# Ledger of designs, part 26: VHH binders against RING finger and SPRY domain-containing protein 1 (RSPRY1)

Target 1, 184 residues: RING finger and SPRY domain-containing protein 1 (RSPRY1), of Homo sapiens (Human) (q96dx4r300to483)
Amino acid sequence: LFLKEGRQLTYEKVNLSSIRAMLNSNDVSEYLKISPHGLEARCDASSFESVRCTFCVDAGVWYYEVTVVTSGVMQIGWATRDSKFLNHEGYGIGDDEYSCAYDGCRQLIWYNARSKPHIHPCWKEGDTVGFLLDLNEKQMIFFLNGNQLPPEKQVFSSTVSGFFAAASFMSYQQCEFNFGAKPF
Below, E stands for the ipSAE of ESMFold2; O stands for the ipSAE of OpenDDE; V2 stands for 0.75 times the mean of E and O plus 0.25 times the DockQ between their complexes.

## First folded at step 18 (VHH; framework vhh_8emy_2)

Design z3 (from e2 with T62P; at its last look DockQ between E and O 0.20; V2 from the best seeds 0.00; counts 0 for: pae O 7.7 > 2, grease 25.2 > 24.2, placed apart)
Fold by OpenDDE, look of step 18:
Structure z3 (fold): chain B 184 residues (1-184), chain A 124 residues (1-124)
Amino acid sequence: as target 1 above (184 residues)
Amino acid sequence: QVQLQESGGGLVQPGSSLRLSCAASGFTFSNYAMHWVRQAPGKGPEWVSSISDSGDSTNYAPSVKGRFSISRDNPSKTLYLQMNSLRPEDSAVYYCARVEYDSYYGPSWAFDYRGQGTQVTVSS
């Protein structure tokens, strides 16, 4: 998949709208606040708070988007059930071998507690980040406002299925999730 | 053990240039992305720049983009930060930093390995 900047993704089969995925209030760090409709998260604590969505991806191609409400440090991407989120220790998605995260603030990709720079500019409030998971090709692709990064494949050396959309938040950070409720 | 040692800091006037160095040891330097972070008095740590393990990708904080340049020499295990057009607000202790990899799980919100830092003061 090669998407040009500014293009909206129209995937019929990768849309999570049919499954009505949302942030899982039962799979969330202690101090992370989730909106009533389950599509927005905000961290009001000094700890690094995390959440996974309600839907587990075991096969196929899936896509979701996040709108950046605040432009601080967040790590957003995909995590399995084996990922461990320790909010008081600063462990979030991308900090273990079972997750991979996009960080638009520090312009990093996180996997297994290691970071590497990506070429996207720092995200800004109002930006849209796209997250594509392709279990057929064993790759994750991140987008900023439609601009595509090279695929991430490292996580698939540790796990090949059972991924959840997931995010970790530093203090006072907030973002909104679109799992298909709105057109991409 | 992981060791990072920064050098090259000093007192300079606004508009001047300075080049920082970081000597790394105790780990396979070429396998890790490296970072520069800085901390001014009374402020929290601020991420400044990062470079990929191979050096083929670099990123910068908006506040330093266009003025600072990060580079590395993997054979000598050295990280560099070229700072041009320095401003008073660039005054801080600058640290060479690495994120932990040796742990099964590791925090990514902060850099767990850094040196003692080198002081950069920009003043007229």
Scores: ipSAE 0.014, ipTM 0.282, lowest interface PAE 7.7, mean pLDDT 86
Fold by ESMFold2, look of step 18:
Structure z3 (fold): chain B 184 residues (1-184), chain A 124 residues (1-124)
Amino acid sequence: as target 1 above (184 residues)
Amino acid sequence: QVQLQESGGGLVQPGSSLRLSCAASGFTFSNYAMHWVRQAPGKGPEWVSSISDSGDSTNYAPSVKGRFSISRDNPSKTLYLQMNSLRPEDSAVYYCARVEYDSYYGPSWAFDYRGQGTQVTVSS
């Protein structure tokens, strides 16, 4: 996760990395396991388990990446604080009007509990998935190994307070987040 | 419109093997990931296995990993589940599924079942 900088980069920009986003162990479905470093999650339950990260973004252009550790059903993207995750009813990120998610196993984009197909192939273990949130243009862009999809704009019609990186996991699925500590 | 027809179930002894088939029609089979889901008496549906559209990525529930193998033949529009070392807890009705993008509305965890399934019974 990063704020888009001006035209020139300097050594002092590296020293501004004091704010670190991680998965929020206090904003997580009951049965999701989060790694000690807060960047990796695994579902060990039969329910659809969800989590938001610790940092809310409400301005600018932000980007994070996920490494696919298991290639099964996960829904990853952006959610506001108003999103509800009903793990026992099978509702996760993308299943309400306050969130939008990329599903690389079933090749779908989820919004408001409705899906549409995307043109990326099914993701594989080791793939890198990118998630861009542009609050200036009010759009979300998803990438698979650098290949972008058309922008998603529907979630912005709900007049929200700000967005968190978020993910939902089918049983035994796992991924690792990179909010900017590693080079993109 | 979309049709999925499961077959290959039966009554077998523990340790036996079975191969399930799912014949697909009414959509471009090679463009969709496919799934096996099972339902035992008194339980809700349980995800078993998934396979990517090309067939090069597979995933399995831990209860079946190492014993079951999912595969597909895109020219014949057929999905398979090879089940080895069967146990009594594998007894269930097995369904193949895809997700319908044009008509689906509801929780994203759910799979849309179109066939009647095929019964697998493993008894001592």
Scores: ipSAE 0.158, ipTM 0.510, lowest interface PAE 5.3, mean pLDDT 78
ESMFold2 (binder alone), look of step 18: mean pLDDT 81; pTM 0.826

Design z4 (from m3 with A33V; at its last look DockQ between E and O 0.01; V2 from the best seeds 0.00; counts 0 for: pae O 8.0 > 2, placed apart)
Fold by ESMFold2, look of step 18:
Structure z4 (fold): chain B 184 residues (1-184), chain A 121 residues (1-121)
Amino acid sequence: as target 1 above (184 residues)
Amino acid sequence: QVQLQESGGGLVQPGSSLRLSCAASGFTFSNYVMHWVRQAPGKGPEWVSSISDSGDSTNYATSVKGRFSISRDNPSKTLYLQMNSLRPEDSAVYYCARVYEYGPSWAFDYRGQGTQVTVSS
């Protein structure tokens, strides 16, 4: 995370380890399992399980990464507090106007319960997926192993509140989050 | 109208092989990532395998990796699942699937009856 120097030093690099950035065990659907350190999630249920992280971002440029542990259906991205996850009805991140998600198994970007194809190959175990939120330019950018997609902007037309990193998981899917404690 | 029709299931002994087929029609098959999903009695649907639109990339559930092989033939609009070294826990109805264009992102379009695979000694 950074801003250009020389204009205004308002938003410098933030060390998220001091903010205790992790998956929020109090903002999680019924059956999602979260690791003790709060950085891994795994679904063992038949429903579409979701979680938001503990930090809300409302200004600047933010970036986090996820390591794909299992290569099945997961949707990962950014959601506001207004996003609702209906696990038994199959609604997860990207299934409302308050969230946008990357799907590396099905090669889709999800917004407002609509999907569109993206050009990345299907993700594989061990891949690194990047998630950039630029609140200055009002865009979201997804990366697979450093290769970026075109920016996503539609979610900003309906959202004025801050965003959380968020994810939704099909049965037996698992990933690990890196909010900055490890080098990118 | 989108149609998916599965075939090739049966009753087999542990260690056997089966090859499932899925005939697709009513959509541009080569534009879609395709999936196999299975459902055992009393359990929810379980994702098994996916194959990219071109066929260049494949993914498998950990429970089947190394034993199952997904493939497709875009000219004939057919999806395949080669299942080797079958185990009793592989018993399920198998569906080929694509994603619904709009609606809950969890949903897969199963359209057909599925094909029953039963592995029993």
Scores: ipSAE 0.213, ipTM 0.588, lowest interface PAE 4.8, mean pLDDT 80
Fold by OpenDDE, look of step 18:
Structure z4 (fold): chain B 184 residues (1-184), chain A 121 residues (1-121)
Amino acid sequence: as target 1 above (184 residues)
Amino acid sequence: QVQLQESGGGLVQPGSSLRLSCAASGFTFSNYVMHWVRQAPGKGPEWVSSISDSGDSTNYATSVKGRFSISRDNPSKTLYLQMNSLRPEDSAVYYCARVYEYGPSWAFDYRGQGTQVTVSS
């Protein structure tokens, strides 16, 4: 059930009709390739490449999806501006206290360079991963093909707002982002 | 676990009033904008009203503006909908709902089982 009315109650002076989040070509690691439409990323380098989207979440509940194109190592989730991407050192989303990432290849959740296992099977090509950020409840929820994991709350001990959808890619990995351009 | 339970519906005559209630649990009620939506048989869901987390701001569909009033009590985690001057076209199942932001669109993340409102002479 999709609604557009009443949206102004949840946002501070935001023109929602103009919100078109995409991967930020100005906030991306050196060797990560972003599609012309800004919705697909591919790593052709041997380094761990990262990118943040163009839209900053400061309040409310937000959701986006990723389609897995290749089933290798990627760390996908949420990161603030304080999160540092060090592609040559292998640091990406989830490797600092200002980000949290889902890894469907290794079946891990990453936060502050620490990992813990999750119960989802390894992701496959064509799978859909969902990313929910609830700033009201201070939680992140990850989905694989609609199946929900327990909420992640650790990142909110370090930051409570200013999150971007973000992803890090190992060599030859690729995924497509849906920030609302297609129905979920 | 998030739960929403609507009540207060019934069969009434045109021009009558009803007050719907929604009991919320399993989340921090006071942090969320809450909504009423309704669905009539054979029709799609229709947004009815919204209220801010603090209750200081409200919004209404054009079809109910001036007749319906949304309110909330955060301590008791209850959402209300006062419906006055009811019309046959107001007949529907009424749902209390939370909404997620899905990019440029909204989607309900949780709603109750609904309460039936029937307006008939």
Scores: ipSAE 0.019, ipTM 0.288, lowest interface PAE 8.0, mean pLDDT 87
ESMFold2 (binder alone), look of step 18: mean pLDDT 83; pTM 0.837

Design z5 (from t3 with S31N T33A; at its last look DockQ between E and O 0.04; V2 from the best seeds 0.00; counts 0 for: pae O 11.8 > 2, placed apart)
Fold by OpenDDE, look of step 18:
Structure z5 (fold): chain B 184 residues (1-184), chain A 123 residues (1-123)
Amino acid sequence: as target 1 above (184 residues)
Amino acid sequence: QVQLQESGGGLVQPGSSLRLSCAASGFTFSNYAMHWVRQAPGKGPEWVSSISDSGDSTNYAPSVKGRFSISRDNPSKTLYLQMNSLRPEDSAVYYCARVEYIEYGPSWAFDYRGQGTQVTVSS
């Protein structure tokens, strides 16, 4: 899939901050560390650690951003309750049919344990990754520093609602989430 | 054991075509996006093209877009690169590569690649 630069989609962003969305300390793998304010995650373990946020998206258009703190392997995107978090087996977001993830390190999109390349360069520290979920159009759109990728639609063959912002981290990886606490 | 073996390289004239092949084994080929990368003497590795696991999505470096075509046959576990309108600057060792894990930093570090096949474009 190749998307021409400058292609813009008109959508209404839902501010998750109004609903106090944050990383869910009760829905997190064993060794992932979450900041006190619930907006930053870091993996200090050798396992692939995962977390979902506190808010479930059942309808509408939602958007959040992540700031890349470390530029190693992370799989960040959307996952339902049915997605598997098997940290010792390397299962994370995008490794089953109920989740889809952006990987800026390896320049891949993950779904159902399969990968496809995207055209974004490797993410760097300080980069902003955007995550749009449009349940009306049944599509996910990923952004790197405002540049969008073609929509991902495969996940909607398995599920059409009940998505959480979610992320998986390899060792010593860290990122910060913005669910609307700061202007996008 | 993961193995990748490139073939099809050679010496050709500018404007010619060449088709590279990569035979994969030791892993579930159809579950992985695959890549072609090249390295010319004295230069760093350059990403050339990638194809999704199912083959439904392809990407190309700007330098080869419109001239090169990546494809794959999952049943035979083979990756292809059709190179048309070859130029001297396309001369390099071409590698097929698989990405699985990159531990640190942004990089085109591939987990596995073959020994490569030499492509030389010269009049």
Scores: ipSAE 0.000, ipTM 0.230, lowest interface PAE 11.8, mean pLDDT 86
Fold by ESMFold2, look of step 18:
Structure z5 (fold): chain B 184 residues (1-184), chain A 123 residues (1-123)
Amino acid sequence: as target 1 above (184 residues)
Amino acid sequence: QVQLQESGGGLVQPGSSLRLSCAASGFTFSNYAMHWVRQAPGKGPEWVSSISDSGDSTNYAPSVKGRFSISRDNPSKTLYLQMNSLRPEDSAVYYCARVEYIEYGPSWAFDYRGQGTQVTVSS
């Protein structure tokens, strides 16, 4: 997680000195496999498996990236603690009023179990997807290889708590998270 | 309103090839990613393959990767699945599907409109 040059030191201190940003093996649906270093996840089940990261963001501007390892259906974005994983029912990130997700396979933005199309092309293996959360202006911005979409604001009318990076995975899908340990 | 009609299935020997077709109507086909899903007796639906709206991005289940090829022809509103090196475990009813906004429900759900096409691979 980091911001532009003038703000990186503050957020880097938070990530390095207070908590380490990674996928939370204790905040994950039943069948999602998480790598030993906590930065990759793979679904090995027929259910829609979800995870949140370890760091709750309640102020400021935050950014993370994922690398698309498989280009199938994943819903990646931001969720509060109130977002619930209903993996056997097919509900994941973007399927309630507490989360918003980018889907680069189906070219959709998901919020409250409703989808709308976005203008990015379908993602491919090796693509970099960016996720910006601006809590000052109350907006979420999604990027594909540096190309941004219009801001998403709907989830802020429904939530009052802090956000976690979060993702949901269809069978056999996986991606790699970068919360700032690698340069963006 | 939305119509999806699958064809091209049949009874074949292991190692054979088949080409499935799906004729689409009642929606702007070129605006949707499309999918193949199969269902064998006694099993739930299994995702097989997906293709982007333009056709330039494709994905496959591990069990079929390297053997199956998805394609589309947007002017004719037709989705295809080329199935090579067929195995008995590929036997199923094959459906083409799209995903779009639904009023309420799980985001991982496929909209099935056709009767499917039976593929039977006899050992």
Scores: ipSAE 0.044, ipTM 0.418, lowest interface PAE 7.1, mean pLDDT 79
ESMFold2 (binder alone), look of step 18: mean pLDDT 80; pTM 0.815

## First folded at step 19 (VHH; framework vhh_8emy_2)

Design aa1 (from z1 with Y104R; at its last look DockQ between E and O 0.01; V2 from the best seeds 0.00; counts 0 for: pae O 7.8 > 2, placed apart)
Fold by OpenDDE, look of step 19:
Formats: C-alpha cells, sequence, structure tokens
Structure aa1 (fold): chain B 184 residues (1-184), chain A 123 residues (1-123)
C-alpha cells in the first residue's frame, strides 16, 4: 500500500462508494457517542470509552484513516473480539494482548498494557493518522500525516487474524474515521 | 504468477529527465490499471501516478503534476513513467504496482510490485 503525497493512501480508479465499514453501535462502550453515519466518535463521559468497527479483517492488507478532531488522549488501532475495553476499569485498545494502539497525544504505542515511545510529534487537530494492517507480513504500521513508524509485530504472537479497527477515548475526545468512504 | 520489473533508474542532475519502464507478465496487463509509487529513505511509500487499463485516464500526485507523464503499451505489456524537470526530492526507489481493492470494509489491497529502480537526483 502506498500513500498520496503528505497524508493519504491512494487507490486511484477504485470505486470507494461501496465501502460499508463503520463504527459498531452494538460493540461500543456505554457512554461513547457515535455519529449517525457511524464514522465519528466522541466521549462525553469521564470514563475511558471504546468502540470497534463492523468489519472483521481475516486476511490481506487493510488500511483506514482517522482525523483527529481533539488532540487529547486516544488509543486508536486494531483489536480482536477478545480485546477488552471495560470503561469502568480503564481498559482500552492496546491494554491487552489482543490489540495494539497508536497514541498521538502521549506519543506512545500500546500493546498488552505496555507502552513504548514513538518518534512522531504529538498529533494536533486536523491531523490524519493512518492504520495499516498486513496479515500476510503479520505487521501493523501507523502513520501520521503520511509518515510511517516501524512496524509493530508483537500482537501477532497472540493472534494472527480477526482484527477490527478500534479506538478508545479519554473524556471529551473526538475523532473521525475514514474506512474508504472518502478517498484517501 | 504476477511479475513486474522496473528499469531505467539512475543518478541524474536536477532539471534532467529520466524514463522508467516496467515490464509486466503473468496477468492480462490490459485489464488492469497500473501505478507508479516511490519510497524515499526514511519516508513512507508515496503514490506517484496511475493509468487506466485502456490508458485513457491518468492521474498524478500534486508533487509531480506537470513534470511526470505516465503511459502504457498494452501489446508489449509495458508501463512507462517519463520524469522531466527532476528535483532532489524526487529521489527514491520507484516501483511499478498493480493494486486490487476490496471495498467491503476498510481499504483492502493486493499490491503486486517489482523490486524497484533507484532514482537519485543530485547536483
Amino acid sequence: as target 1 above (184 residues)
Amino acid sequence: QVQLQESGGGLVQPGSSLRLSCAASGFTFSNYAMHWVRQAPGKGPEWVSSISDSGDSTNYATSVKGRFSISRDNPSKTLYLQMNSLRPEDSAVYYCARVEYDTRGPSWAFDYRGQGTQVTVSS
């Protein structure tokens, strides 16, 4: 997969109108608000709220983007069905062995409740974060405005398929998802 | 099996021209849109240009518009990239790529590409 200049993965001459993945209102924490079109999430609660998308990735190479609406703490990435995101206990995406998340606020990568720093600057409002899942190479790659990080591979020691795009939000945080509804 | 092989790269001075070629085999070339992508050291892959299966439609990244020209010869199964007015920031490994996209969920792609050809623009 390849990105356009500056930010976006490009699939030219591809009809993206049939993209149907969205945030799953049936697989969401209690206090997370999802927009009517299913592509935006906002946390209005004091708890750490999470959501998974509707599409399960079992094979291939997949990519989606998130636009940062607020620049606070969010953990965004990939999670399986076995991932825990219990809002009352503070669990989020990347806090178990079945998920991995990018945190642009604290400049961290999260896996199995452990964090490591990444070299990206803090995200800011309007930034685009890219999420690449390569099940063939068993790697996840995170992008900020088109700049990629080294691949993350640890999650594949516990699971090799069945990933959903997923995100966890601290209080008053918001982001918009693009699963292909808009050109990358 | 799908196979792509790039050629034509090299070391050139700014302002010069270079023509890349990509030889395709293992699939019906004329049925697929083709792409050029590039990757510079320390940067992610960057889309450069695409051309429709018939060659009737072309697209370019903003950074190369007006300078690069993509073309294809379906009978010989060859993809071309004419690069004019080269700049140092054009330095990268250039890949020929065939991309398949699944629109059912998040973007799903099968990318077939060659080994790439190095383009270095330096004074």
Scores: ipSAE 0.011, ipTM 0.341, lowest interface PAE 7.8, mean pLDDT 86
Fold by ESMFold2, look of step 19:
Structure aa1 (fold): chain B 184 residues (1-184), chain A 123 residues (1-123)
Amino acid sequence: as target 1 above (184 residues)
Amino acid sequence: QVQLQESGGGLVQPGSSLRLSCAASGFTFSNYAMHWVRQAPGKGPEWVSSISDSGDSTNYATSVKGRFSISRDNPSKTLYLQMNSLRPEDSAVYYCARVEYDTRGPSWAFDYRGQGTQVTVSS
């Protein structure tokens, strides 16, 4: 989960030693299925289903990866608590000013419900997508199999709170999160 | 002004092939990734396949991988879907679609402009 330490949470270290990073079954839209180990999610519904992970990062530099299990439409990135799950309206992560998401199926970056193209090819089953949050430089960086895109900075002009790893899923889509338990 | 017109559907037997076409106009076709989405009666839309703006990168839903092939011809502004080994569960209206850049709207939605083309696979 750490690429470069900007600050150490010395008081919170004791509290965090008992906290495992995983998808939060209490911070999830209605129809998303989350695996028992909390690292895999699948949508079986026709709505756009979303989830945030269990902890908030508000300082330093953070990194996580996702393995693409199905190569369809998913939007994966970072969201604050203010990002809203509007699953029946088709709004997910990247569809408000509080979140920014990478879409490897449609080759788009989403922010504030607006899209722009990115230069990565379509993601494929087995691809590794990386998600860097630099709270010192106020930037987000997305990687496909180690190849980075230009930094995304717009979300920092609108938010004042910490970020969670977050994702949204179209029907039949599935991915697996790695918050650091496996080597990157 | 933006138009997408689908054609090539029909009623076929299981195991048959069809080739769908989508004629595009009113935008710079070569600047956009393009998509096929299908919708069966009583079900929500299902993403089928995507192709990059240049045509060099393609992607498929698990349910169609190995049977369907997406392609495009940028000079003629045409998107294609070759559908082989058709099954009854492939029966749906097929739409070609794009996602317009820098336009506010729900992100799971595709930008549809055509009536779609009906594919029916039955005995």
Scores: ipSAE 0.673, ipTM 0.849, lowest interface PAE 1.4, mean pLDDT 85
ESMFold2 (binder alone), look of step 19: mean pLDDT 79; pTM 0.809

Design aa2 (from z1 with D53G Y104R; at its last read DockQ between E and O 0.91; V2 from the best seeds 0.88)
Fold by ESMFold2, fold request of step 22:
Structure aa2 (fold): chain B 184 residues (1-184), chain A 123 residues (1-123)
Amino acid sequence: as target 1 above (184 residues)
Amino acid sequence: QVQLQESGGGLVQPGSSLRLSCAASGFTFSNYAMHWVRQAPGKGPEWVSSISGSGDSTNYATSVKGRFSISRDNPSKTLYLQMNSLRPEDSAVYYCARVEYDTRGPSWAFDYRGQGTQVTVSS
């Protein structure tokens, strides 16, 4: 808090809140709708719309969850600031070497614009998807309703830290993030 | 060569049923999840339904859930879409598709190989 030269600003209420992770309305593609609470996103455009969260992970082990609201094509995972999302060209999370994404509709893991199959069933409305980032062991782990996949490590050949939770949405898709405000 | 050939479309009245087929060749069909995607005039592509390689798991767009049923027959390399209680808003060209593994390209895209099959639902 600083007082300006020649003026004194008065504050009615001053409190320091913990930094809250939410979807970043300043780091989002043009047509993605973000809820007022910053935890839910929906695409109604024909382009591939993307967003990062507000919190940058540089060390340690971090975890977030997503509730599947619609069961269609969404790609959800971790991306650095170097990921470029090109909505009109169909590029989203997992389409470069700086991001890795889980696709529960098409049963794919995306990295570097290439896909591979995973063993989870197709996700369904109401499912909980978990996303673990372990910067000590340099691995990402995806969960569907508590069932984990083998760790993903390929992204760590290109980058080792500075990750954000991120997601990309096809037309009519919607999900809700939980960064820890609700119990896991 | 990879081939996907859609059939079974037509002009029908609201409330009718149709069964779409997709004949696949040139790849190991059972290794791939398969998808139906539709495109109406003036609109972008809309994902409709997906089925796992084994056929054990399926999902559906909200707009078709409860009316459409995806299935596959791996011995005959054929994908199906049973469409019941058809509505005018279901009118589109329907494509069967896969996502080719380990091939660079925008992840939004599906791998289409056929011309699709036209479904027109009108009074």
Scores: ipSAE 0.854, ipTM 0.925, lowest interface PAE 0.8, mean pLDDT 89
Fold by OpenDDE, last read:
Structure aa2 (fold): chain B 184 residues (1-184), chain A 123 residues (1-123)
Amino acid sequence: as target 1 above (184 residues)
Amino acid sequence: QVQLQESGGGLVQPGSSLRLSCAASGFTFSNYAMHWVRQAPGKGPEWVSSISGSGDSTNYATSVKGRFSISRDNPSKTLYLQMNSLRPEDSAVYYCARVEYDTRGPSWAFDYRGQGTQVTVSS
């Protein structure tokens, strides 16, 4: 995750020496597997596994990307600490008022355990999904291969800060995260 | 009332083909993405394939990509899954499934599915 100056269609890498975000092995559901470098997650369980990253966004504009390794059911986006991981009950990111998630497999946006369709085609293996959080404008914007969706704003009725990059995974799904280690 | 009914399953040999069908009713079929999921004995549900409402976008699990083909006929409200080069590991109950929009529930789950159709691949 990197702080961005303003809103841009193309995002440049912003090197912040003090910030190194990765998937948080201490803030993860029971069966989700995280790579040693903390940038890849895989679910081999039948439960709906979730994880948050290590960096909390309290202000500004932030962006990260995910590479779709497998193209199955995953819900990727933003969640606060108040968002609950109920992996055995089938609830994940986007299933409460403190999180919002993009689902490229089922072509859905999830918020407060409710879904709505989006206009992006199904994501494919190798696709890049972008996640922009703008706390100044109180909006989240999702991208598929650079194509953006309309902003999501509902989550900001419940919370205005303290967001983490977060994701939920169905069985046999895997994603790679880029929090700024590689140029966007 | 939303209804989904799968058919076309059976016992076949490895390398053979099957075509599954799902008859949908009780909703505007073309407004919804449709999905195939399968469940083998002792295993959890596995996503297999998805297709957009218009049919212009499709997606496949890695394990079935290149072998399975999802399609739909919106006028007849029917979803299809063409399964070629079947393998023993494809053996499962296959369900057509749909998510209910703007209805609170577990995001992992598909809100609607049929009774399923059994596919068994064995020599």
Scores: ipSAE 0.892, ipTM 0.950, lowest interface PAE 0.5, mean pLDDT 93
ESMFold2, look of step 19: ipSAE 0.824; ipTM 0.914
ESMFold2 (binder alone), look of step 19: mean pLDDT 81; pTM 0.814
OpenDDE, look of step 19: ipSAE 0.039; ipTM 0.450
ESMFold2, fold request of step 22: ipSAE 0.829, 0.807; ipTM 0.917, 0.907
ESMFold2 (binder alone), fold request of step 22: mean pLDDT 81, 81, 81; pTM 0.817, 0.817, 0.820
OpenDDE, fold request of step 22: ipSAE 0.861, 0.284, 0.026; ipTM 0.937, 0.672, 0.307
ESMFold2, last read: ipSAE 0.815, 0.847, 0.806; ipTM 0.909, 0.922, 0.907
ESMFold2 (binder alone), last read: mean pLDDT 81, 81, 81; pTM 0.819, 0.820, 0.816
OpenDDE, last read: ipSAE 0.544, 0.786; ipTM 0.818, 0.908

